# Designs tried in a protein design chat: VH-VL binders against Small ribosomal subunit protein mS42. Part 4

Target 1, 220 residues: Small ribosomal subunit protein mS42, of Schizosaccharomyces pombe (o74379)
Amino acid sequence: MSFQQRFARALDVGYKNFLSKDAVRNIFAYDNHLRGLVQKECKIHQTPYRVPSDLMVQSASDPARANLFNYSSQLVNHDFFFSGLISPERPSADADLGAINLKPGIDASFGSFGELKSQMVDVGNSVFGDGWLWLVYSPEKSLFSLLCTYNASNAFLWGTGFPKFRTNAIVPLLCVNLWQYAYLDDYGLNGKKMYITKWWDMINWTVVNNRFQATRIESL

## First folded at step 13 (VH-VL)

Design w1 (from v4 with light chain Y96W)
Fold by ESMFold2, look of step 14:
Structure w1 (fold): chain C 220 residues (1-220), chain A 120 residues (1-120), chain B 107 residues (1-107)
Amino acid sequence: as target 1 above (220 residues)
Amino acid sequence: QIQLVQSGSELKKPGASVKVSCKASGYTFTSYYMNWVRQAPGQGLEWIGWINTNTGNPTYAEDFKGRFVFSLDTSVSTAYLQISSLKAEDTAVYFCARDFRYSYGAFDIWGQGTTVTVSS
Amino acid sequence: DIQMTQSPSFLSASVGDRVTITCRASQSISSYLAWYQQKPGQPPKLLIYAASSLQSGVPDRFSGSGSGTDYTLTISSLQAEDVAVYYCQQSYRTPWTFGGGTKVEIK
């Protein structure tokens, strides 16, 4: 099903205590605009239209198609962000099996979930300009860590710009959208810190854990 | 007519428990965090914590972890503060207060306060 | 925890006077600061949020300013009904913390 179909309830009522329906609708309007720009770029470059993730990979190493990369990457980032949120239809309690399963690795990497929260809020608020903050896992180090990416950059291709060099160097598990359009409507220009703080309570830790397990990562 | 109405004053002995209620009206209860703040006699204000009324996730100030428990009944738009193993130092007025995302963590609506007195 | 140091703890002024109350945070709080007014037997009332934004229904004789660690609340012309205790509060990092209060009285 389409991006808008998967999040139709959020478009209708928003995310309580986090994003109003108007803020969600504005983000999705931008997402729709980007999808139009992707189609336009595909025509310009005579690139067959494909799903955004394929277009992102194909254009990542090509400076002439930088616009196609930026638009496709942002679409992929939007999907990852919203897919990681507690659903407005069925919000869950804070007792979540996903968080329990992640606790040993989070404790080893950050000391606690509380310290992880503090670091995400502080690091996210220190990002100057537009970008994304990610929770990632490094199989080589067996550690979780934080990663900032600027503008439309993402954690899916970090450490490689080319599909032929694909590795498990880092595995993205969670992100928060730090572009002004994500928080300006509800939180204002000075409200980024509160936006990230409220976002923290909306993380679906079961989704985060499923992403962790799906990479065939062994127990920490 | 947005308001928070709290339960009445409580007189307790050390070691007892108390449960303070805070009933919201005039707005969508689950769209705003609920905070708890206390004020000992003649003293300033002290933040206890908040609860996300949409998810039920509480956050407590470190000094209040353990004996202080937040809960909700969203069917009647009510938040609760339960304090177990009461001590004389818990004597205070307890306020509920909501925040809103535009207020940057400021509290725009407060309950009238509930006086809890703990005495031998 | 972020300590909020409020001064003065007490002041006495005449009706019509300009009153200034200061609040200093132990670290930068990036304008995540609110001011409250509390009268005896009442809950606090929000006056200012985000350091300088006036809450709806608050008279415009109240204003807030400051940045970083240093913030001020100003009452441009003190009125009889402004007799109260005033508190600042930071919301930069949990736990939220309040200043010690400033009791304002009429001479």
Scores: ipSAE 0.005, ipTM 0.575, lowest interface PAE 12.1, mean pLDDT 86
Fold by OpenDDE, look of step 14:
Structure w1 (fold): chain C 220 residues (1-220), chain A 120 residues (1-120), chain B 107 residues (1-107)
Amino acid sequence: as target 1 above (220 residues)
Amino acid sequence: QIQLVQSGSELKKPGASVKVSCKASGYTFTSYYMNWVRQAPGQGLEWIGWINTNTGNPTYAEDFKGRFVFSLDTSVSTAYLQISSLKAEDTAVYFCARDFRYSYGAFDIWGQGTTVTVSS
Amino acid sequence: DIQMTQSPSFLSASVGDRVTITCRASQSISSYLAWYQQKPGQPPKLLIYAASSLQSGVPDRFSGSGSGTDYTLTISSLQAEDVAVYYCQQSYRTPWTFGGGTKVEIK
């Protein structure tokens, strides 16, 4: 299922045991709002409208385009987050088959998937304010690690400062949205921990594995 | 049908070796970790370890390191457990079990078990 | 190692009764818990994984709940065919460990 199909499906049925239809609708409404803001910024800066990922990269090194960067980056993060989820109505664990290829690295890095979950839930819950929690892979170290970014910042441009110095130091594999709008509708102000806990069960490990394998192929 | 079929019962003397086989069918053998679990007579379940069926890399619980060796023959979708220098306390039913939901580490498919009896 | 304390070790109930088995971990295991049913002469059978997810083909009279260190297996209406030994298993951290088992019998 394509991302667009999942998006449409999620609007109709929500994510079972994770996000209601209303919550999904509100999140996507915000996404649309961000798209409008990106368009506005593009006009201000006389920049042709591009896909958010391109706009993010183009604006990353320009302080005068900070708004464009933030809006576009948030869209990228949002897309990455949702594309990493299973189908809203997935009944079986087919998507979890991808986890087998991740198991050696996860075990080496965190000890187990259980320990990884525990760490992501605890770290995510401890984050004050808006941001994102990422699972990233380091090809050089052959290890997985957690990374927390704040506001619209992401792991794609992490450590590079400028697009010109993109290093493959880390590769994002999955993320969870820690912005309040992501969980308030269904979980409330004190429901962040439960939100992340439920999110874990919604991870599409096949997608995660594909992202992981892509880094390995490039190294061959 | 997805199933694991193990080799038959074994009667051994102390100090001998035994090799138990576990043949998989009905699914892709190399796509699931294989676990080994034992159960002494009238006792509970003990996890021995697992083997990566794709890479052949084994992991053993601390109590089972040394005399217990996992191996594979992927050409026939079979996992093996070898126990050397058998002791009376090794008397048990040995199960192979397939991982299910890798992210949670449960065992959904089990062999029928192999009884290994060590007696003088 | 994570110790799993299962209780009771023995349970006798009537057909139709609600039965509850508990499992306590020595530390939080973040719902990485499975329940198995083992009948005499048979291998264990997976009932519940991830603390509360019902395995395919398992009757819905079986349910799992819990979080942190405390988990429960519930049989809403005990049937004659449910006579068995039940085990909990944590898969949070290696080595995987099992509870001591609960023998369930019919009165």
Scores: ipSAE 0.684, ipTM 0.873, lowest interface PAE 0.8, mean pLDDT 92

Design w3 (from v4 with heavy chain T53P T55S N57G P58T T59N)
Fold by OpenDDE, look of step 13:
Structure w3 (fold): chain C 220 residues (1-220), chain A 120 residues (1-120), chain B 107 residues (1-107)
Amino acid sequence: as target 1 above (220 residues)
Amino acid sequence: QIQLVQSGSELKKPGASVKVSCKASGYTFTSYYMNWVRQAPGQGLEWIGWINPNSGGTNYAEDFKGRFVFSLDTSVSTAYLQISSLKAEDTAVYFCARDFRYSYGAFDIWGQGTTVTVSS
Amino acid sequence: DIQMTQSPSFLSASVGDRVTITCRASQSISSYLAWYQQKPGQPPKLLIYAASSLQSGVPDRFSGSGSGTDYTLTISSLQAEDVAVYYCQQSYRTPYTFGGGTKVEIK
């Protein structure tokens, strides 16, 4: 399912017990706004419009293209965030099946999934300002860790799940959006902790596992 | 159907050894952690540990380290619990239980239980 | 280890009554809690996982709630077939631990 298709479906039903239809609509509107801004920046810089991931890479080292980078990066983050979620119409318990391959590493790195949840909720809630919280994997260290990025920055700068600029430093596996617009509609100004808590239940661990396995295959 | 079938009741003397089997069917054996839980007569449930059928990795509760050993035969989708140097206090019903929801560690499928009685 | 304190140990109620069982953890377990029903001579049966998620096939008269250290199992309308011992279990961290159980009987 494409990102746009996912959004379209979510617009109709929302994410049960996580994001209302109205919240999803607001996020989708912002996403479209960002896309418009990317197009504007592409014109300014006489750059052909490409997928956000390519534009992000292209503009990452150019201070003159900071806006293009920020907008593109935010779109990449949005896609990564939502693609890691279970279907809005929560299908089956299959979403958790992928966790078996992650469990040994998660246990070694954090102690347990419960402890990982607790840490992500606490760390995410402690972040002041806008940003993203990531679960990342280090192939070299064979360890999982948490990474916080601010504003539109992402974990792909240190590695990536995107084929075009993959590194073995770190691999992003999942992320949660900590921008206020992501949770204000349903949870309010003091609802960040609850928002992250509810997000945890929406994680598609099969997707996470696929991302994890892809990295392992490349390292062999 | 998805089920776990355990071996029959055991009567042992103190100091002896017992090996309980748990055969899985109806699902991919290597895709789910297998837990072992015991229940002494008239008592509550006690978690012994788990084994990862995919890697063979184990995790034992502290009280069960040493005399309790998990093993596998993946060719027949079977998990085993061996208890050595049996004591009277080991008398209990032993259950195998599948850990279905890894993110929350709930046991959705249980064996019927194996009664192990240790008596002089 | 995380200790699970379950209360009450025994509960007698009439058919149709609302029944509540409580489980308290010695520390926060972040909703990593399951509820089981065990009838005599049978293995435990999963009722609720993740503190509030109803297991497939379980009647909707069963519900779970709670957060942090305090959790509850509720039977909205007790039925004769609900006579059993109920256990809570935390899976936040190993070793996994169970509550002491609640025996539910019909008056």
Scores: ipSAE 0.793, ipTM 0.901, lowest interface PAE 0.6, mean pLDDT 92
Fold by ESMFold2, look of step 15:
Structure w3 (fold): chain C 220 residues (1-220), chain A 120 residues (1-120), chain B 107 residues (1-107)
Amino acid sequence: as target 1 above (220 residues)
Amino acid sequence: QIQLVQSGSELKKPGASVKVSCKASGYTFTSYYMNWVRQAPGQGLEWIGWINPNSGGTNYAEDFKGRFVFSLDTSVSTAYLQISSLKAEDTAVYFCARDFRYSYGAFDIWGQGTTVTVSS
Amino acid sequence: DIQMTQSPSFLSASVGDRVTITCRASQSISSYLAWYQQKPGQPPKLLIYAASSLQSGVPDRFSGSGSGTDYTLTISSLQAEDVAVYYCQQSYRTPYTFGGGTKVEIK
């Protein structure tokens, strides 16, 4: 199922109290534009077309294919972001049920879900420029933490290693898009803090828990 | 359909122990933290603590550490509050309450309350 | 510990009146606040969670607002069955704490 099809309801009605349908449609239009740019870059560099996550890994650390990395990484980030939100067609109280498995670790790492919210809002609002804010887990440290990445950079390659270049792993669990195109339409340039605050209420903690329960992702 | 049914009232002397039960029905017991709250006669509400139904992990407010012990019997969907070395100040109605929104916290279902009276 | 201060401690109003109860936290609690109604001889009943979200089955005349340290429960048109004590409760961090309560009566 295509990215557009997976989010057809959100494209139709938006995310209540978070993003209008017009804002969602603009983000997805940009996503589709990036998919066209990925195809063009693959042709230019004679790179066989593959899913964005594969292209992201292949083009990482290759200066000649920096555009391919940026476009494919941003596509992966978009998917992760929207996949972590409560579905507008099937919002459910059971989205919070996944949080029961996360609560001991969240409490240990941040004090509480409330303190995590405060930290995400404060850290996200302090980011100067475009980028992403991530909740990540370190199996080695048994701790959750926040990570900022700039521009199209991501947490999937941040110490998780490529399949052939294993490093200290982190498990990305959740992200929020801090690029201006994500919040400008509905919140304005001065509304980033409110955007992050409203985003908090849209987190699907069952999805976050499923990501937490996953074993190491060697293919990313 | 969702209910918390608590054990009956208790009259105790100082120094005794009491064990209050809270039986859950109509929902998956292990999916929701159980909280305990007390209300002394004519007074407001005071949070005692919670127990994690999956791990048995507990969190007690400072004034309740030591003499107050939470436990579970998941086979019968029941939470317990045991209070040892009872004092007159422990006289109160004790409630169990289910926390249904971990990301924001809120007690959506409460037991009917168990009155514990401690008098000499 | 986060202290929750409710005001007023007591109010008397007529049926149909707009009633406002205020709850102030000793620090910001980022909308981690619930409101409960307690009638004599009954356990508390959840009205509002996350500062402004109406619990299922609660009449629309109840609403919650506020942010940071200052929160408000509003009953837009007081009814006879709304005679109760109302409590706020923070869940920002443990120990969870309640306000002192507001007793609402019909005059």
Scores: ipSAE 0.676, ipTM 0.868, lowest interface PAE 1.7, mean pLDDT 89

## First folded at step 16 (VH-VL; from v4 with heavy chain Y102S)

Design j1
Fold by OpenDDE, look of step 17:
Structure j1 (fold): chain C 220 residues (1-220), chain A 120 residues (1-120), chain B 107 residues (1-107)
Amino acid sequence: as target 1 above (220 residues)
Amino acid sequence: QIQLVQSGSELKKPGASVKVSCKASGYTFTSYYMNWVRQAPGQGLEWIGWINTNTGNPTYAEDFKGRFVFSLDTSVSTAYLQISSLKAEDTAVYFCARDFRSSYGAFDIWGQGTTVTVSS
Amino acid sequence: DIQMTQSPSFLSASVGDRVTITCRASQSISSYLAWYQQKPGQPPKLLIYAASSLQSGVPDRFSGSGSGTDYTLTISSLQAEDVAVYYCQQSYRTPYTFGGGTKVEIK
């Protein structure tokens, strides 16, 4: 299912027990706004319009294209975030099938899914400002870890080893949007913790597992 | 229909061994963790451990390490619990239970239970 | 290990009554809590998972609530068929542990 298709459905019904239709509408409006901004930046820089992921990679190392990077990166983050969610109707049974393959690594890295949840909720709630919280996998270390990025930054380029950070390669598996616009509508200024808590129940672990397995295959 | 069917009741002497089987049907056996739970007569539930039905990797509660061994025969969608050096305190009903949500650890499908009685 | 303290151990109520069973964990378990119903000679039956999610096929009169260390199972209107022993179970981390159980009877 495409990002637009997911949004279309979500606009109709919202995400039960997570995001209202109104909240989804606002996020979608912002996403469309970002798309428009990307197009403007492409014209400014005489860059052909491409998918946001390509534009993000192309603009990442160019300070003159900072806006293009930010807008495209945020779109990538949005897509990654929503694609990791179960369907808006929340048929959760199939969404958990992927968890069996993740469990050994999660247990080894965090102790349990419960402990992972607690850490993501606590870390996410402790983040000051706008950003994203990621669950990432390190093929080299065979470990899962949490990564926080700020503003429109993401774990994809981080995983390729930004010279500035000198980190090992990591693979993003899921993320939660910590931008205020993501949770203010339904949860308010003090509702960030509850927002992340409810988000946890919306995770599609089958999608997460697919991302995890893909990384393992590539590393072989 | 989704179900777990366990082997029949066992009467054993102290020091003997027993192997309880749990056969799954109606779902993909290797897609769900299998848990083992026991219940002594008139007592509550006690978690023994689980086994990853895909990898065969078991995890035991500390009190059950050593004499309790989980195993699989995936060709027949069956999980096994073997108890060696049986003691009187091992007398209980033993359940296998599917973890339908590995991310949360809730057991939605249970076997009917196998009564293991250890008596001199 | 995480200890689960369940109360009361025994409960007698009338048909139609609101019944509440509580479970307290020795530490926060972040809603990794399930409720089971067990009738004599039967295996436990899952009622609630993730503290408040109703298992498919379970009557709406059953509900779960709580967070942190304190959780509650509520039967809004007790029925004769609800006579059983109820257990809470934490799955926050291994070893999984159960509450001591609550025997529910009808007056």
Scores: ipSAE 0.899, ipTM 0.956, lowest interface PAE 0.5, mean pLDDT 93
Fold by ESMFold2, fold request of step 20:
Structure j1 (fold): chain C 220 residues (1-220), chain A 120 residues (1-120), chain B 107 residues (1-107)
Amino acid sequence: as target 1 above (220 residues)
Amino acid sequence: QIQLVQSGSELKKPGASVKVSCKASGYTFTSYYMNWVRQAPGQGLEWIGWINTNTGNPTYAEDFKGRFVFSLDTSVSTAYLQISSLKAEDTAVYFCARDFRSSYGAFDIWGQGTTVTVSS
Amino acid sequence: DIQMTQSPSFLSASVGDRVTITCRASQSISSYLAWYQQKPGQPPKLLIYAASSLQSGVPDRFSGSGSGTDYTLTISSLQAEDVAVYYCQQSYRTPYTFGGGTKVEIK
């Protein structure tokens, strides 16, 4: 399914208690604009069009294609962000089921889910400018941690290559969009703290756990 | 329907042991922490601890370490609380309670309670 | 350990009255706060989780508010069936702790 089709209900009704339909539509309009820019950059550089994640990887080390990287990375970040939210299309009591598997590591790394929330709200609200806040996992250290990335940068390429073949890579598990376009419509310029606070309640911990378990399998 | 059914009330003498069972039905037992909560006569609620139903790893509040032991039998979706060297002060209603969502730590399903009475 | 101070310990009100119960934590708990109702001879029943989220099947006359250290349970229009003891509980950090309870009666 296309990105728009996967989130059709969110585009129709928004995310209750988090993002209005108009805020969601604005973010997706920007996402669609970025898809057009990716196509233009592919033409400019005679790069065959591929899915944004492939283009992100291909352009990451090439300063001449910095625009292609920025646009494709932001598209990947959007997908990761929205895919990690409790879906209005399939609201489920089981959205927290995976948290039982995460809880021992979260408790060891942060003390508790409550303390993780406190840190994400505080760190995210302290970011001046646009960027992303990530929960990441280090298979080597068996440790969760927070990472800030600025502008369109991401946690997927942090360190070295893909986790499948590397032991020192970190693995992103969830993120929150800290660009002003994500929260301005519903929360205003001074509402970033409330936006992050409301986002916390929308996390689909089953998705986060699926991402975590995939890391465990690959790191065997 | 989701239920927690506990074993029946117990009358014990000081120094004895008791084992309270809590059988879950209607949900995936290993997906939710099981908590134990005590309520002494005329008193409020007191958290004893939890057990990770997936790993079997327990955590106890400090006042309950030693004589209070949690265990599981996942083949029958049952959690247990065993209290050894019973004292009169252990007289209370003991509840098992399911953690609503592991990320929040709220208890949405409670057993009916098991009264343990310790007297000579 | 996080101490939960609940007030009042007892209140009596008429049907239809607005009732508020307060709960103060000894440190910030970031809305990791639940409210329970317990009727005689019954286990506690979850009303509110995450400070303000209404549990499924709970009447909307119940609401929760607050942040940081200070939290409030409100019953907008007290009903006869609301006679019970109400407890707050924090889950920010182990050991989980409960407030001392508030016994609510109808005049």
Scores: ipSAE 0.742, ipTM 0.887, lowest interface PAE 1.2, mean pLDDT 90
Fold by ESMFold2, look of step 17:
Structure j1 (fold): chain C 220 residues (1-220), chain A 120 residues (1-120), chain B 107 residues (1-107)
Amino acid sequence: as target 1 above (220 residues)
Amino acid sequence: QIQLVQSGSELKKPGASVKVSCKASGYTFTSYYMNWVRQAPGQGLEWIGWINTNTGNPTYAEDFKGRFVFSLDTSVSTAYLQISSLKAEDTAVYFCARDFRSSYGAFDIWGQGTTVTVSS
Amino acid sequence: DIQMTQSPSFLSASVGDRVTITCRASQSISSYLAWYQQKPGQPPKLLIYAASSLQSGVPDRFSGSGSGTDYTLTISSLQAEDVAVYYCQQSYRTPYTFGGGTKVEIK
């Protein structure tokens, strides 16, 4: 299904207590604009059009194609962000079912889910400029941690050296969009802290756990 | 119907042991932490600890380490609280309680309570 | 350990009155707070979790608010069946701790 089709309910009604339908529609309009920019960059660089994740990887180490990387990476980040939210179609209780598998590791890394929330709100609010805040897992260290990335940068290629196709250096599990366009409509320029706080209640911990469990199977 | 059914009241002498059972029904037992909470006569609520029903790993509040032991029998969806070397001050109602949101730590289903009376 | 200071300890009000009960945590708990109602001879019943989320099956005259260290349970229009002791509980950090309770009676 297309990105728009996967999130059709959110486009229709928004995310209760988090993002209005108008805010969601504006973010998705920007996403669609970026898809147009990706098409133009592919034409400029004679790069065959592919899904954003492929374009992101192949352009990552090429300064001449920095625009293609930035647009493709932002599209990948949008997908990851919205895919990690409680769907307007599913009840909140189902979204929390996966948290039990994360709790031992979250408690070991941060003390508690509550302490993780405090750290994500504080760190996210302290980001100056546009970017993303990530919850990541290091299989080597068996630890969860937070990572900030700026502008269109992402956690998928962090620590990989770009020559690697897949690595266990860090694995992104969750992100929140800290670009002003994500929170301006509903929260204003001074509302970033409240936006992150409201986002916390929308996390689909079952999706986060699925991402975590895939990492554990991969490392066997 | 989701419910927790606890074993019946116990009258014990100091130095004895007691084992309280908490049988779950109507939900997947291993998907939710089980907590134990006590309430002494005329007093408020005191958290004893939890047990991870998926791994069996217990955590106790500091004042309860030693004599208080949690265990599970997942084949019958039952959690246990065992208290050894009973003291008069252990006289209380003991509740099991399900943590329905692992990410928040709130107790949505409680057992009916088991009164343990320790009297010489 | 996080101390939960609950006030008032006792409250008497008429049917239809707006009732507020407060809890203060000894440190910020980031809305990791639940409210329970307990009637004599019964286990506690969850009313509110995550500071402001109403538990399923709880009447909407109950609401929760607050942030940081200061939290409030509100009963918008007190009913006869609301006579009980009310407890707050933090889950920000172990050991989980409860407030001392607020006994609510009808005049």
Scores: ipSAE 0.801, ipTM 0.916, lowest interface PAE 1.1, mean pLDDT 90
Fold by OpenDDE, fold request of step 20:
Structure j1 (fold): chain C 220 residues (1-220), chain A 120 residues (1-120), chain B 107 residues (1-107)
Amino acid sequence: as target 1 above (220 residues)
Amino acid sequence: QIQLVQSGSELKKPGASVKVSCKASGYTFTSYYMNWVRQAPGQGLEWIGWINTNTGNPTYAEDFKGRFVFSLDTSVSTAYLQISSLKAEDTAVYFCARDFRSSYGAFDIWGQGTTVTVSS
Amino acid sequence: DIQMTQSPSFLSASVGDRVTITCRASQSISSYLAWYQQKPGQPPKLLIYAASSLQSGVPDRFSGSGSGTDYTLTISSLQAEDVAVYYCQQSYRTPYTFGGGTKVEIK
């Protein structure tokens, strides 16, 4: 199933109180554009087209494949971002069921969900330039934390130790897109804070919990 | 069908203990935090604490640490509040309340309340 | 602890009137605010959660607004059945705290 097929409802109606259908369509148009670019890069490098996650991993350590990495990574980030949102087809009540399993860790790490929200909104709003803000989990430390990546970089490679900068293994749980194209349509140039604020209410905590229970780094 | 049913009114002397029960029905008991709130006569609402119904881990407001103890019997979907060394100021209606959204901490289902009266 | 200052403590209005209750937090609570209605002899009833989300089954005449430290519950057209005490509650962090309540009566 294609990315657009998975999120067909969002393309039709958008995300209520978060992203208009037009905004979603524009983002998905960009996603399609990136997919085309990935295909072109694959041809250039005589690499068979695969899922973006595989291409991302394969190209991460090769400066000659920087474009392939950036495009594929951005696709991975897009997928991770939208997959973590409440579906327009599902009631919001079900989306919070996963929060109960996260609450002890969130409370321990941030104090509360409210405080986590506040921090994500503030940190996200303070980010200059394009990037992503992540909630990640460290199994070694049993700690939740925030991670900001710039451009198309992501927390998946961060957790495995990027060749240029190795850190302890982390598990990405959710992210918010801080690229301007993600929020300009509905929120404008000065609307980043509101965008992140509204995003918070769209988080599918059941999905987040599932990710918490699974090691995504190992699945790459 | 979703409801919380609490035990009946209690009359106790100072220094005694009381245990209030809150039985849940119509939903998965272990999927929602249970909160306890009290209300003194003619007064407002006061949050006592919560218990994780899955792990059994309680959290108490500072003013309630020590004499107030949360417990569970998951086999019968019941939460308990025990108050020891009762004082006159403990006279109040005690409510159990379900947190329907753990990420927000709002209580959508309440017990009918249990009146605890402490008098000499 | 986060203090919730609710105002007014009492209000009397006529049926059909617009009623507004305010709750101010001692610090920003990022919309982690709920409103409850309590009638005599009954437990509180959830009206609004997350500052502005209407609880299922609650009439549309109830609405919540606000951000940061200041929040408002509005009854667009007061009805006889709305006679009750209303409470705000913050859940931004523990301990959860309630406002002092607002008693609403009909003239």
Scores: ipSAE 0.895, ipTM 0.953, lowest interface PAE 0.5, mean pLDDT 94

